# VHH binders against Protein DOG1-like 4 (DOGL4): the designs that were tried, part 53

Target 1, 232 residues: Protein DOG1-like 4 (DOGL4), of Arabidopsis thaliana (Mouse-ear cress) (q84jc2)
Amino acid sequence: MSKMRNLVEEKFLEFYESWVIQLELYLHQLLIAHNNNTMSETELRHLISKLTTHHKAYYTAKWAAIREDVLAFFGSVWLNPLENACSWLTGWKPSMVFRMVDRLRKSRVVLVEAQVKKLEELRVKTKFDEQKIEREMERYQVAMADRKMVELARLGCHVGGESVMVVEAAVRGLSMGLEKMVKAADCVRLKTLKGILDILTPPQCVEFLAAAATFQVQLRRWGNRRHYVTHS

## First folded at step 6 (VHH)

Design v94 (from q59 with T58K E101S; framework vhh_6qgx_2)
Fold by ESMFold2-Fast, scan of step 6:
Structure v94 (fold): chain B 232 residues (1-232), chain A 124 residues (1-124)
Amino acid sequence: as target 1 above (232 residues)
Amino acid sequence: QVQLVESGGGLVQAGGSLRLSCAASGRTFSSYAMAWFRRAPGKEREFVAAISWSGGSKFYTDSVKGRFTISRDHAKNTVSLQMNSLRPEDTAVYYCAASGSLFYISDTDEYDYWGQGTRVTVSA
């Protein structure tokens, strides 16, 4: 038996599958660019722009979908359980991308002192933005245990009349609160991504984006190839 | 240069089946997404089906879902479209296309290479 998907889940599942296929194609292009020293800066910037546009398209589609059903993004049906387990407020945790930058520093990426300073400033700002969102989420969760909300839950057990309308209004308010927090988290993700790309040179951007896309694609593959043992 | 050549078109009665094939020449298409489009007389080209570069993801337009199956063979450098339960409305010239982008899979402008087409006629 399986849970039936709603329209938002089905539409976003179809979108996400196409989006991931395109990400894999871009990853292939990034890996070729990384190994080819004949590409011009203009050509590298165009490839970086394609990736940036691709990520922006994801958030455009996501924000349209969460306006209809934000809860679809908590335990998403288009993500495997491993991908869902690694999610922070319906997506990647912004500060984690600095681990990709740190890994690049151990390979062939040579960062100048000015870049290191700017990346550290961005990392600090990103962590403060994350903490602010986490505090808002904690306040939201505490508010769910508020006496008024508990009383509304009890009212919901009494189906019929104006009590249904009051409960529905409260539930809509809760959903709007979650939508705002998810959008706030996504804004931090986009600002962090843009900030890193603005600091790095085009070849460094290609290496960074290749590392990030590789991790995303491999995490999906690891989760999809999870070992299933028949327990007798 | 990548050149795509379609084959397998023909005349078939409603309810029948046809298998279309697309062969790539000039180089391998293993890094390209592949798709089938069709154009009926007096209409614009419309999307039919697409398959990712790895073969792991397949997409179909609603009117053919459950009737058509897209597949690819990397060793033979081919992509195929198995068409079952054909309808008169499926009558069209079918085109094979290759793209480095699949984000807007139904957009003809997203496809970099096109074949010349193979004609499919479904009689009532």
Scores: ipSAE 0.000, ipTM 0.116, lowest interface PAE 18.1, mean pLDDT 80

Design w1 (from p53 with D101K; framework vhh_6qgx_2)
Fold by ESMFold2-Fast, scan of step 6:
Structure w1 (fold): chain B 232 residues (1-232), chain A 124 residues (1-124)
Amino acid sequence: as target 1 above (232 residues)
Amino acid sequence: QVQLVESGGGLVQAGGSLRLSCAASGFTFSDYAMAWFRRAPGKEREFVAAITWSGDSTFYTDSVKGRFTISRDHAKNTVSLQMNSLRPEDTAVYYCAATFKYGLYYSEPDYDYWGQGTRVTVSA
């Protein structure tokens, strides 16, 4: 970094780099399991459980970090610019995972009608929850420009004592609002992921998780290998 | 003490076959997934094949699929690698490894126990 990282950023950067390496290892296992017609249902469920636990570990670490500094997750230093550009409220947009589900219909692992119905119900609910959060975020952004915020910004020009405490309290309030919103978005993500995995069979879960992990890993690789020509 | 002891290595002509065996002792064999890794001269150790703790599933690196077969015998606490249609590129030291039953099959660092290795040389 060109500027000093805060402690939350340093700690989460170390966590995230390790977490992504582990995701790539799980992706390799998922791809082999997808191509192996001899894996038992029990073994597939164990692999799916590893991925579920891995994602839960991410949200456990994230929520601990956002309690300390939610702003670290807006323009995260552990993500490349492409990953940051594709983020929706500090993570993947929940409805996007249904694009991975749609690919299952074109595979050899055919979805039965009951599954299609449940997935469509989940898609509608996910879109509704997503739109509700977007309306809350828009309202939050508008509130940041109101008269009270302008007055607090003016107070922040004073260097000392009571004025500093008032500004710090206001910033803490804003951060708590963002934390609540980020956690709401993460809850939609976890409910959507769990809902999909509960509807799919173990082989379908493996195919879905492989598609999702492949996209995440490739997006990171594309961003990291970006070469741009700058005209002087 | 935990021991993994490999045997069955040797010199073989291209197109030939070898069976590697690994005898495990000092731990509950049925709680561990077993794997074979290899290290060719001047290269890093790479994954070859794995068999789950239950024996229900097997995994192979693409270059050995259809040629190698991994199996295990819980009564004898052994894991075996049957290597058919051997190629000069299969020349390496082959290592037996064990990871607790929910460990990662393709992750070398996740393996708890390692044998000392057995040498396989495939002549052109």
Scores: ipSAE 0.000, ipTM 0.120, lowest interface PAE 18.0, mean pLDDT 81

Design w10 (from p53 with F100Y D101S; framework vhh_6qgx_2)
Fold by ESMFold2-Fast, scan of step 6:
Structure w10 (fold): chain B 232 residues (1-232), chain A 124 residues (1-124)
Amino acid sequence: as target 1 above (232 residues)
Amino acid sequence: QVQLVESGGGLVQAGGSLRLSCAASGFTFSDYAMAWFRRAPGKEREFVAAITWSGDSTFYTDSVKGRFTISRDHAKNTVSLQMNSLRPEDTAVYYCAATYSYGLYYSEPDYDYWGQGTRVTVSA
């Protein structure tokens, strides 16, 4: 039992609820902009900037929190079971957003051939980066079962003294390893998001961000409806 | 047009100090993490130090911890590296770099923009 762990969960739950409410407000603005031909390119870029700033605020808060308790993000208390089931290394799987990009090819705002080529190159790079992280996670799981970790777990049965301090240091090192992997995954997420937005025109960015936000909000509502119906 | 322009390199004796500066233009500076990398003759580019986009956190390679300090000035769009207690093995070309992401500061391929470099020579 850690008092620090409980405080991290409580603070991030409060932050996340507020963050999602603001995301829904931005989603409404994106939907209005998507169906409004009167907005200038400057106005669209400003809206896109608000969304990117909002996402960066999430990662800033997340990385501060995982420094204190990375395990809070594996099976998070601020996410419903459906959201948790759909998570890949504490968040969305980067390559999944290209399915949302594919929807743009069937919209009124058509992608030009040069954009399609760049998006495919980004998709391949994103898949490669995901596989690198998955290999790191596999190595981490193997390291957790290393003979040295098993021996330290045995030593942890004793109370007080040098052995307790050694075990605690090793466990802290393992938590730091998870933190690095989560940050690596989040970096791929942010690079993928920025890469897509850099390739798309402002109207296409608005459509993409609206699709992504809609999916995130709807997934939360689907999971919460199931909880309310069966739990209430 | 994105530019990163380094300055402050030169010749210094072992135990001395130098301050490197990097002026950034052509992008929203406050959205990017900034880093310094170095390359000695015949070697690959290696990570030295990084500072997050907000300036809240700094990261250093083990060989420079306690000797080098990275800082940034959002008003001037600059990042600086204060190098103290310099050693002959610190001799290298120092590069300023910018990345939109966080956490993988030692990963050279993850940097979006690079400066041309400034030479630092530390005499024995």
Scores: ipSAE 0.000, ipTM 0.249, lowest interface PAE 14.1, mean pLDDT 82

Design w2 (from p53 with D101R; framework vhh_6qgx_2)
Fold by ESMFold2-Fast, scan of step 6:
Structure w2 (fold): chain B 232 residues (1-232), chain A 124 residues (1-124)
Amino acid sequence: as target 1 above (232 residues)
Amino acid sequence: QVQLVESGGGLVQAGGSLRLSCAASGFTFSDYAMAWFRRAPGKEREFVAAITWSGDSTFYTDSVKGRFTISRDHAKNTVSLQMNSLRPEDTAVYYCAATFRYGLYYSEPDYDYWGQGTRVTVSA
C-alpha cells in the first residue's frame, strides 16, 4: 500500500511483461531446434545457455525487488489469478519439473538407464529440500500469527500514540523472514533446474526447456482468458 | 575493485592434506555462492566444489566426495577447501570463483568473478 510498494510493483510488472515476451521468442527457437536434427551440440548448448541466462535475469530482478518489497511477490499484480493460485512460495514448485520430465519420457524422450537413476536421485534430493522449506514456512506462519495477534492487541488500544513505530518494526521483521524463505525456495529451484540440465543430453535439454516454457506460457494464456484448469 | 585471492597451495605427498583459502573483497560476499574449480595440465577447467550464499548446502564433483570439504566464513569474507586423502590426479591449479546467488553452481560460464589460481602438486 505504500508509494514505495507501488513503485516496486510497477517496475517489476514492466520487467515481467518484457521477460515473458522474450521467453516466447526463445520457446520458438527451442521448438525449431527440437524439430531440426542437423544442429550441432555446440549450437544446442548455445541455445540452452541463452535460456539459462534468461532465467538468471528473472532471479536477478526478483531478488532486487524482494529486497525492497517481498510482499509484492505474494499475490503478484503481474501474474493473473490462475498463475498466483498455482504458485508455491512465489514461484513454481521444484518437484513439479519431474512431472515434465516424466511426460517427455513417456511421449518421445529416450533416456538411458544411467540417466533415469540420476533423475530419481535428484527427485529424492529435491523433495527433501522442498519439505525442509515447507517446515520452515509452517514455523514462520505460526510465529507470524502469534506475534501479529499480540501486536494487534497492543495497537487495538486507542489511548496513547507511538503505534506507527511499532507497526513499522513489525512489518520490517515479517518482510525479512519472508525474504529469507523466498530466496531459499529459489535456490532449490535453480539447483533442481541445473541438476536436470546436467543429467540430460543437449537435445533432451532443448526438449525439456521447450516443455517447461510451453507450460509457463500456456498457464498464463489460460489464466488471462479465465479458463479454469483442474488438478485432478 | 573486486578481488578473489587464493592461498594454501603447494607440494604434498599422496595421502596428504592441504587447506586452500580464498579471501573475497569488493562485493557483498553474503549474496554470492562460492566455488572451487581446477585445471590440470593440458585439460579444461572443471568444477570441484560449491557452497551456497547462505552456507547451508554444499556440492561436490563425484571424484572428491568424502575427501574434500568446502566451508565459508561470512565474518571474514573467506571460503575454504579442506583437501584430504590427496591423489596424484588432484594435481591442478585451483581457482576460487563467485556467482550471484541465482547462478547455476556447476557451470563455469555462470561465475562472475574469478581468482588467479593456486597450484597444488600431489606427488605419487
Scores: ipSAE 0.000, ipTM 0.117, lowest interface PAE 17.0, mean pLDDT 81

Design w3 (from p53 with T99K; framework vhh_6qgx_2)
Fold by ESMFold2-Fast, scan of step 6:
Structure w3 (fold): chain B 232 residues (1-232), chain A 124 residues (1-124)
Amino acid sequence: as target 1 above (232 residues)
Amino acid sequence: QVQLVESGGGLVQAGGSLRLSCAASGFTFSDYAMAWFRRAPGKEREFVAAITWSGDSTFYTDSVKGRFTISRDHAKNTVSLQMNSLRPEDTAVYYCAAKFDYGLYYSEPDYDYWGQGTRVTVSA
C-alpha cells in the first residue's frame, strides 16, 4: 500500500494542485503578453501583481501547513519524485532563478548595464544567504547524530510510557528546528524573487516570470511522465 | 480585523529611557516581520528598527545602534522597542508596522499593516 496521508498532507495536496493549475493559466497570460507586445505598462504591472500575489499565497499556505507538520514538506506527497529530487530545503534553490535571468540577456528586451550590475549584486547576496542556511542545515544534521539523540532513538524501541513521552518531545524539538530553517529558506526565496522584479522593467518581469513558470511546469510534466512510461 | 496597538510613549529627559510596546492581533504574528518607524515634526517617516519573524535577526538605523533594542514575544503577540540614552533628536511619533517576512525591512511601502503611532518627546 501507499504511504498514509495525514490531514496536513491532504489539505496541502488539494491546495497545491489548484495552485499549479492557476500558475499554468497565468503562464498562458504571460506568454500572450510577451509575444504580442500589445499590453500597456499598466496592464503588464497588473499581470505581474497577480503573479506576485499568487506566489505570496503559496508561502502563506505553506507557512500555515509547516506550523502544523513541517515533515510533510520533506518528501512531499504533492510533488513527484523528480520535483522532490530537485528541491533544496522544500523548494527551489534561490540562486537557480538567476539562470532564468540569464535567458533575458538573449531576449528582445535587453538588459541595460545598470540592471546587470544590480542583478549581479543580488546574485552575490543570494549566494551568501544560501550558504548561511546550508551551514545551519549542516549543524542540524550533525546534531541528529549526537550521543543523546542516538540514545533517545534506542530508548524509543521500548514500549514504556516514559519512552513514548521522551521520543515525542525530541520529535517536536526537531520539527521546530526544521520549521525555522524552511522559513529562513523561504525568506531568501521571496527576497530574491522580489529583488529581481524590482530591478526589471515590466516587459522583462513578464519574460522572467514566464521562464520561471515554464521550467516549474515542465519539471512537473517530466516527472509525471516517468510514472506512466512503459519500460520494455 | 488586523490591529496594531502601540503603548509606552511619553515625555522623558535626555539620557533617559522608554520602552515602547506594540500588541498585534488579526493576523498570524509568527509569520510577520515587525518594525518601528518614526516621524519627526515636518519630516517623512523613517526606519528605526526591525526584527525578523523568528526573532533571530534585528536591524537598526545607524543613529540608534547601541541605544535601542527591538525584541518580540510570540506568546503575547507583542513587539517592543527599548530606547536607552534618549536624545532630543529622537523626538517623534513612533509607528509599529508589520510585513509578511521576505526581507526588505527598510522599505516603508513593503509594510502591510501599521499602528496609529505613539508620541515620544525628549527634553533637552
Scores: ipSAE 0.006, ipTM 0.376, lowest interface PAE 9.7, mean pLDDT 84

Design w4 (from p53 with S57Y; framework vhh_6qgx_2)
Fold by ESMFold2-Fast, scan of step 6:
Structure w4 (fold): chain B 232 residues (1-232), chain A 124 residues (1-124)
Amino acid sequence: as target 1 above (232 residues)
Amino acid sequence: QVQLVESGGGLVQAGGSLRLSCAASGFTFSDYAMAWFRRAPGKEREFVAAITWSGDYTFYTDSVKGRFTISRDHAKNTVSLQMNSLRPEDTAVYYCAATFDYGLYYSEPDYDYWGQGTRVTVSA
């Protein structure tokens, strides 16, 4: 019937390519800002706000797309195989951003004791929320298997036109459950990002965002250089 | 043993071109951002250009934008500075430098390794 999956994939691919190009431009601005050390706090907060708005635009587009076809985000055609291999529930694993924070601690950036304590508390909370979602996903997978098996058994008893209706209902139930789980994971991502930015000073926020954007852009470019192709 | 060796310096007329090269050894070149700094006689060392460890981004001081181009070759462990439309005020000793740090490209004290420098003299 419907080819909504292909339409969603096409639209999001176009969106994502433009979004990554703009991320690269913002990364360049972040690196210039960090290196100049002449920007006011107001100017730095404005740049940080641009990045925050850019990430919010991504989630706005993503949530609209997953409403139509959440399965498009599992093995996404707009991501290369390396990016897909590094995905956790259709995006970055929230706790991984603390790797960028750890680099700030090892560089010549001075984090005060209060910031270190708050970042450690946030890291622990993020890992807890992450593990909770992983357990919920496992329960969801078990529930999906149980429902599918029961529905397949019913189809065996009622050979004919009713099979289409039951399969469609099962697929809709699967998609709605996955959409809820993906949104829960995205909420942890946004909370973690906001939490880090709230703890850091504006110059530290610029360095953190530059590190995160560098990793994302570099991972994409490295994966593309290996001539990987994703199909299905 | 870490070493950065600059070459390509010399005397050139105003409006001319010159290419500086820096050969790196003794460290994992691809993990380090590379930069060029210069010091004119009687002046402090100043930033000229930098290229990230990935090669994806380049940075320039305003006075050289559009005239100088920094590039790197990971296979040869080299960084180069192509200098076009040279001016007498570009006369300086040019230094190659390497840093592991994120985004600290204009900060001279944050560079881990330095070359000995190569002299560039631009005649009026």
Scores: ipSAE 0.006, ipTM 0.227, lowest interface PAE 12.1, mean pLDDT 82

Design w5 (from p53 with D31E; framework vhh_6qgx_2)
Fold by ESMFold2-Fast, scan of step 6:
Structure w5 (fold): chain B 232 residues (1-232), chain A 124 residues (1-124)
Amino acid sequence: as target 1 above (232 residues)
Amino acid sequence: QVQLVESGGGLVQAGGSLRLSCAASGFTFSEYAMAWFRRAPGKEREFVAAITWSGDSTFYTDSVKGRFTISRDHAKNTVSLQMNSLRPEDTAVYYCAATFDYGLYYSEPDYDYWGQGTRVTVSA
């Protein structure tokens, strides 16, 4: 199991490094598109499609990996300490992207009243879905401190060999609960992303995706500059 | 304008076979997971089968595993359900459904687009 866990971390680290390099290439294309007012709607939709496909590839790889070792995603070795500090259930907090949408509106994007209404409805739904997951996590944390788990921990400390299998089975059960919650959180992320892109026009989608990718890339760069400062 | 148009429904005898097809238009088919749901008389709509956006993975409800096969054709923007060894319990209206692929395949509320349905009747 521990060797399988080590292999999962190694494979996902290699995947993630490659995925981020491709994200930076897409960001470059998004910035060019944003500065080029002559690009056709078809060309913009094609670029948006490449970004959505890229994000789907990330979640496909992630869900395969968490099926093998969900704990690898809590304090991930492929993320720097700053990226880990900013994580909510192994990824970005869904409601946070609405702050990026608000910034777009203030900078240059004049949203039609119908778009504003739909974005507010999506924001409310996203916050509701987040709160449901947070309640599940709270229930999970309470279950971790129940009498059975405390007793199993004590057995693991004082009895060699005989208790190992029982403790290992309990930990496996706990990790299955975490896998379910991580998948639920990722589904909220993907539905929020799709919802925003469905409401926005193609030029607005390009601007939004450029802002999101810029933030992700910059957070990684800033964390790498301050390596080992925040988790010492 | 998004459209899902089902075809291939009809009357068949128990043990027979039927092939359902769904033609999709008005969205980027290659980005969407496709599924079949069914509603038997007096029952709620239930999951039957799903295929991922890439076509690399398929999912089935236990009662149809080994009997039904879902497939997709990206060139034709179609999804098909090959139904073999049909049982009277398979009698239902079959619906084609599409959702942006979130990894959620079993939940009816997670599907964005729905066809009108095609009726399948399996006689004893």
Scores: ipSAE 0.005, ipTM 0.207, lowest interface PAE 12.1, mean pLDDT 82

Design w6 (from p53 with L104F; framework vhh_6qgx_2)
Fold by ESMFold2-Fast, scan of step 6:
Structure w6 (fold): chain B 232 residues (1-232), chain A 124 residues (1-124)
Amino acid sequence: as target 1 above (232 residues)
Amino acid sequence: QVQLVESGGGLVQAGGSLRLSCAASGFTFSDYAMAWFRRAPGKEREFVAAITWSGDSTFYTDSVKGRFTISRDHAKNTVSLQMNSLRPEDTAVYYCAATFDYGFYYSEPDYDYWGQGTRVTVSA
């Protein structure tokens, strides 16, 4: 398992570094689009589609990786300590993106009443789904402690082949439970992002995506400056 | 290289049953939500049923609830639609669809991959 874990970490590190570089290029395009009021709706939708595809690529790669080693995503080696400290179940906390949406209420692009209503409904739904996942994680942690105590007591009496097999079975069960929970959290993330994009107009989508990408890129830069990591 | 191949369509009398099957290849099936849509003559494609990537949740349009059951087989990379108590208004071409599971199942534009369809005709 440690051998597969090392390979998964190395492969995802390479993927993530390339993914972030491309995100920063897309951020540059989003900022140009936001400052250029002559772009057509078709051109804006094309750019939004590029960002949507880019995020889908991230979750496709992540789900492939967590199927092999979900624990690689808890304290990830491709994230600096600040990024890891800000993580909620291996990624961004879904409700926090509504802070980015709040920026749109202060911009020149005005949200109509129907959009404000739908965004508030989505915010409430997202917070509810988020809290449901948090309860699931709490139950998982309690169950893990009970199983861990039983396994530790058993291991203290047996250090032979039977003990090793029992520990391996417990670790497999633990990993499968975490994989399902991480995927459930990612579903809430993707549902929230898609919901926001479906409510907003193309210019508002560009502004929202630019705000989100700016925050992600800046958080990485702040953490890298503080910790002097080689991987940007 | 992604393919969705439907089978099991045919002609049945009202009150009869059919089982549709969709074989998927060219993508990581276990990461994708699977759905069935249908298009009646002269109409748009409409949602029928969906199943999440895990198989833990299923969704149905109101007109088929209690009559149709969607299921998936990860070992065979197959999704199935068991259709019971068929009605003449169920007559349509049935399409298998797949999307990376981001929690939206009811909207046609949310699906990335589509099969060619299989025809179901329900006579009175």
Scores: ipSAE 0.012, ipTM 0.387, lowest interface PAE 8.9, mean pLDDT 83

Design w7 (from p53 with L104W; framework vhh_6qgx_2)
Fold by ESMFold2-Fast, scan of step 6:
Structure w7 (fold): chain B 232 residues (1-232), chain A 124 residues (1-124)
Amino acid sequence: as target 1 above (232 residues)
Amino acid sequence: QVQLVESGGGLVQAGGSLRLSCAASGFTFSDYAMAWFRRAPGKEREFVAAITWSGDSTFYTDSVKGRFTISRDHAKNTVSLQMNSLRPEDTAVYYCAATFDYGWYYSEPDYDYWGQGTRVTVSA
């Protein structure tokens, strides 16, 4: 039953497939910019802006969709099982992007001391924001199992207008709570992304965005190769 | 149609307080970040304060940190700016601004909707 797709799932699946194709095209442009060192600062800023706009488009579409069906984003049908296993509150875990930033320290595009300090401050704040959201999620899960919810579940076994309405109100409340948490997590993601881009120079931004997009694309490809098994 | 209407401006002496309010209509208020910007005589518009879509996080320019407090009321679709310990340098037209909350708060181009402004004059 849970394998059946609803209209929100079908529409977002179509959107997401197109969005990923465009991300791969932008990744190609980022890799050219990084490897050839021929672009001006203005051209690099324009390319960075395209990626920023592309990510904003994703969150605009996501927030519209979760308003209709937030549960579609928990175990999403447009993501493969590997992508779903790596999800933290319906998306990437914000602190994980600092692993891409750490690669910049070993790259030819060297970070100066002032940038390293600002990135460390941002990393600490990002982890703090993540922990706050994780505590909210834990409280949400505990609240779902409290006495009131257990009694509502019992009432759902009775065929009566009042019981149906009370159960529907409770389920709607649960969905609203999940929407709030997903939006909060997405805001941490966007603040982390913007913070990193504000600290980095345009060439460093290109390298960072290329690393992040490469990881996202490769994770999808690794999970999609699930039906190709080798003994090695 | 999106509208932002500011109120609460006026004349106040240095060290005094004012509370600005912004009434929002024509969009899903709960999805939008709200901000205050100001334009002093002969200067460009600058960031003052912002509050996220949920109200859980606030941001301030360094010159107003500890003196100004931004808040929002989802039931009334309003954002407020409580201004304490006012200085003559705070004299400006104050503008309410709104944008879908993408996590960008500090830059004027990041905001899609703007009010007409309310004047604040701080006498020495």
Scores: ipSAE 0.000, ipTM 0.255, lowest interface PAE 12.1, mean pLDDT 83

Design w8 (from p53 with F100W; framework vhh_6qgx_2)
Fold by ESMFold2-Fast, scan of step 6:
Structure w8 (fold): chain B 232 residues (1-232), chain A 124 residues (1-124)
Amino acid sequence: as target 1 above (232 residues)
Amino acid sequence: QVQLVESGGGLVQAGGSLRLSCAASGFTFSDYAMAWFRRAPGKEREFVAAITWSGDSTFYTDSVKGRFTISRDHAKNTVSLQMNSLRPEDTAVYYCAATWDYGLYYSEPDYDYWGQGTRVTVSA
């Protein structure tokens, strides 16, 4: 199982490195589009589609990987310590992206009242969905400490194929429960992203996606440069 | 205007085959996972099969595994369900459904769009 875990980590590391490089290229295109007021709506929609496809490809790869080893995502080797410190249930906290949306109110592409209302409704729903997941995670953590888990931990101290198989099956069951929780969190992330994109116009979508990608890329760079910022 | 239009339903004898098709319009089909659900007379709607937005993965309920095959055609904006070795228990109204692919294929509430359904009757 440790060999399967190492292979999953290595494969996802390779995937993520390539995915981030492509995100940076798309960010460059988004920034050009944001500063170029001659792009057609069709061209903007095409660029937005490339970004949404890129994000969906990330979740497709993630869900395949967590099916094999969900624990790889809680101490991700492909993320630096700052990125890991800012993670909520293996990814970005959905409600925090509304910080990017708030920036649109002060941009050259101003939100209309109907959009502001829909975004606020989405923000409230997103926070509610987050709280539901946080309660599920709390229940999961409590279940880890119950009598059944204590008994399984005790069995892990015994030598023999039968005891080893029982413990491995139980650990796999726990991983499946955690996979369900991670997928629930990713569902909220994707629903939040989709909801924002459905409310915004194409130019506003470009600005939002550029802001989100800029934050993600800069957070990675800040974390990677941590040593030089503080190193005397 | 979002539409999912099912076709290909009908009457078939046990052991026979049918191909259902669902034509999608009004949304970016390539961004959506597609699924088939069914509702048998006097029963609740249940999951049958799903295909991811990319087409790379498929999911089936245990009772249809090996007999049904879901596929999609991005150029035609269609999803199809090839039903082989049909049983009387497969008699139901079959519904096409679309979701932006939130990774939750068995969850009816997580589907954004639904078709009106097409009837499949399998005679003994």
Scores: ipSAE 0.507, ipTM 0.782, lowest interface PAE 2.3, mean pLDDT 86

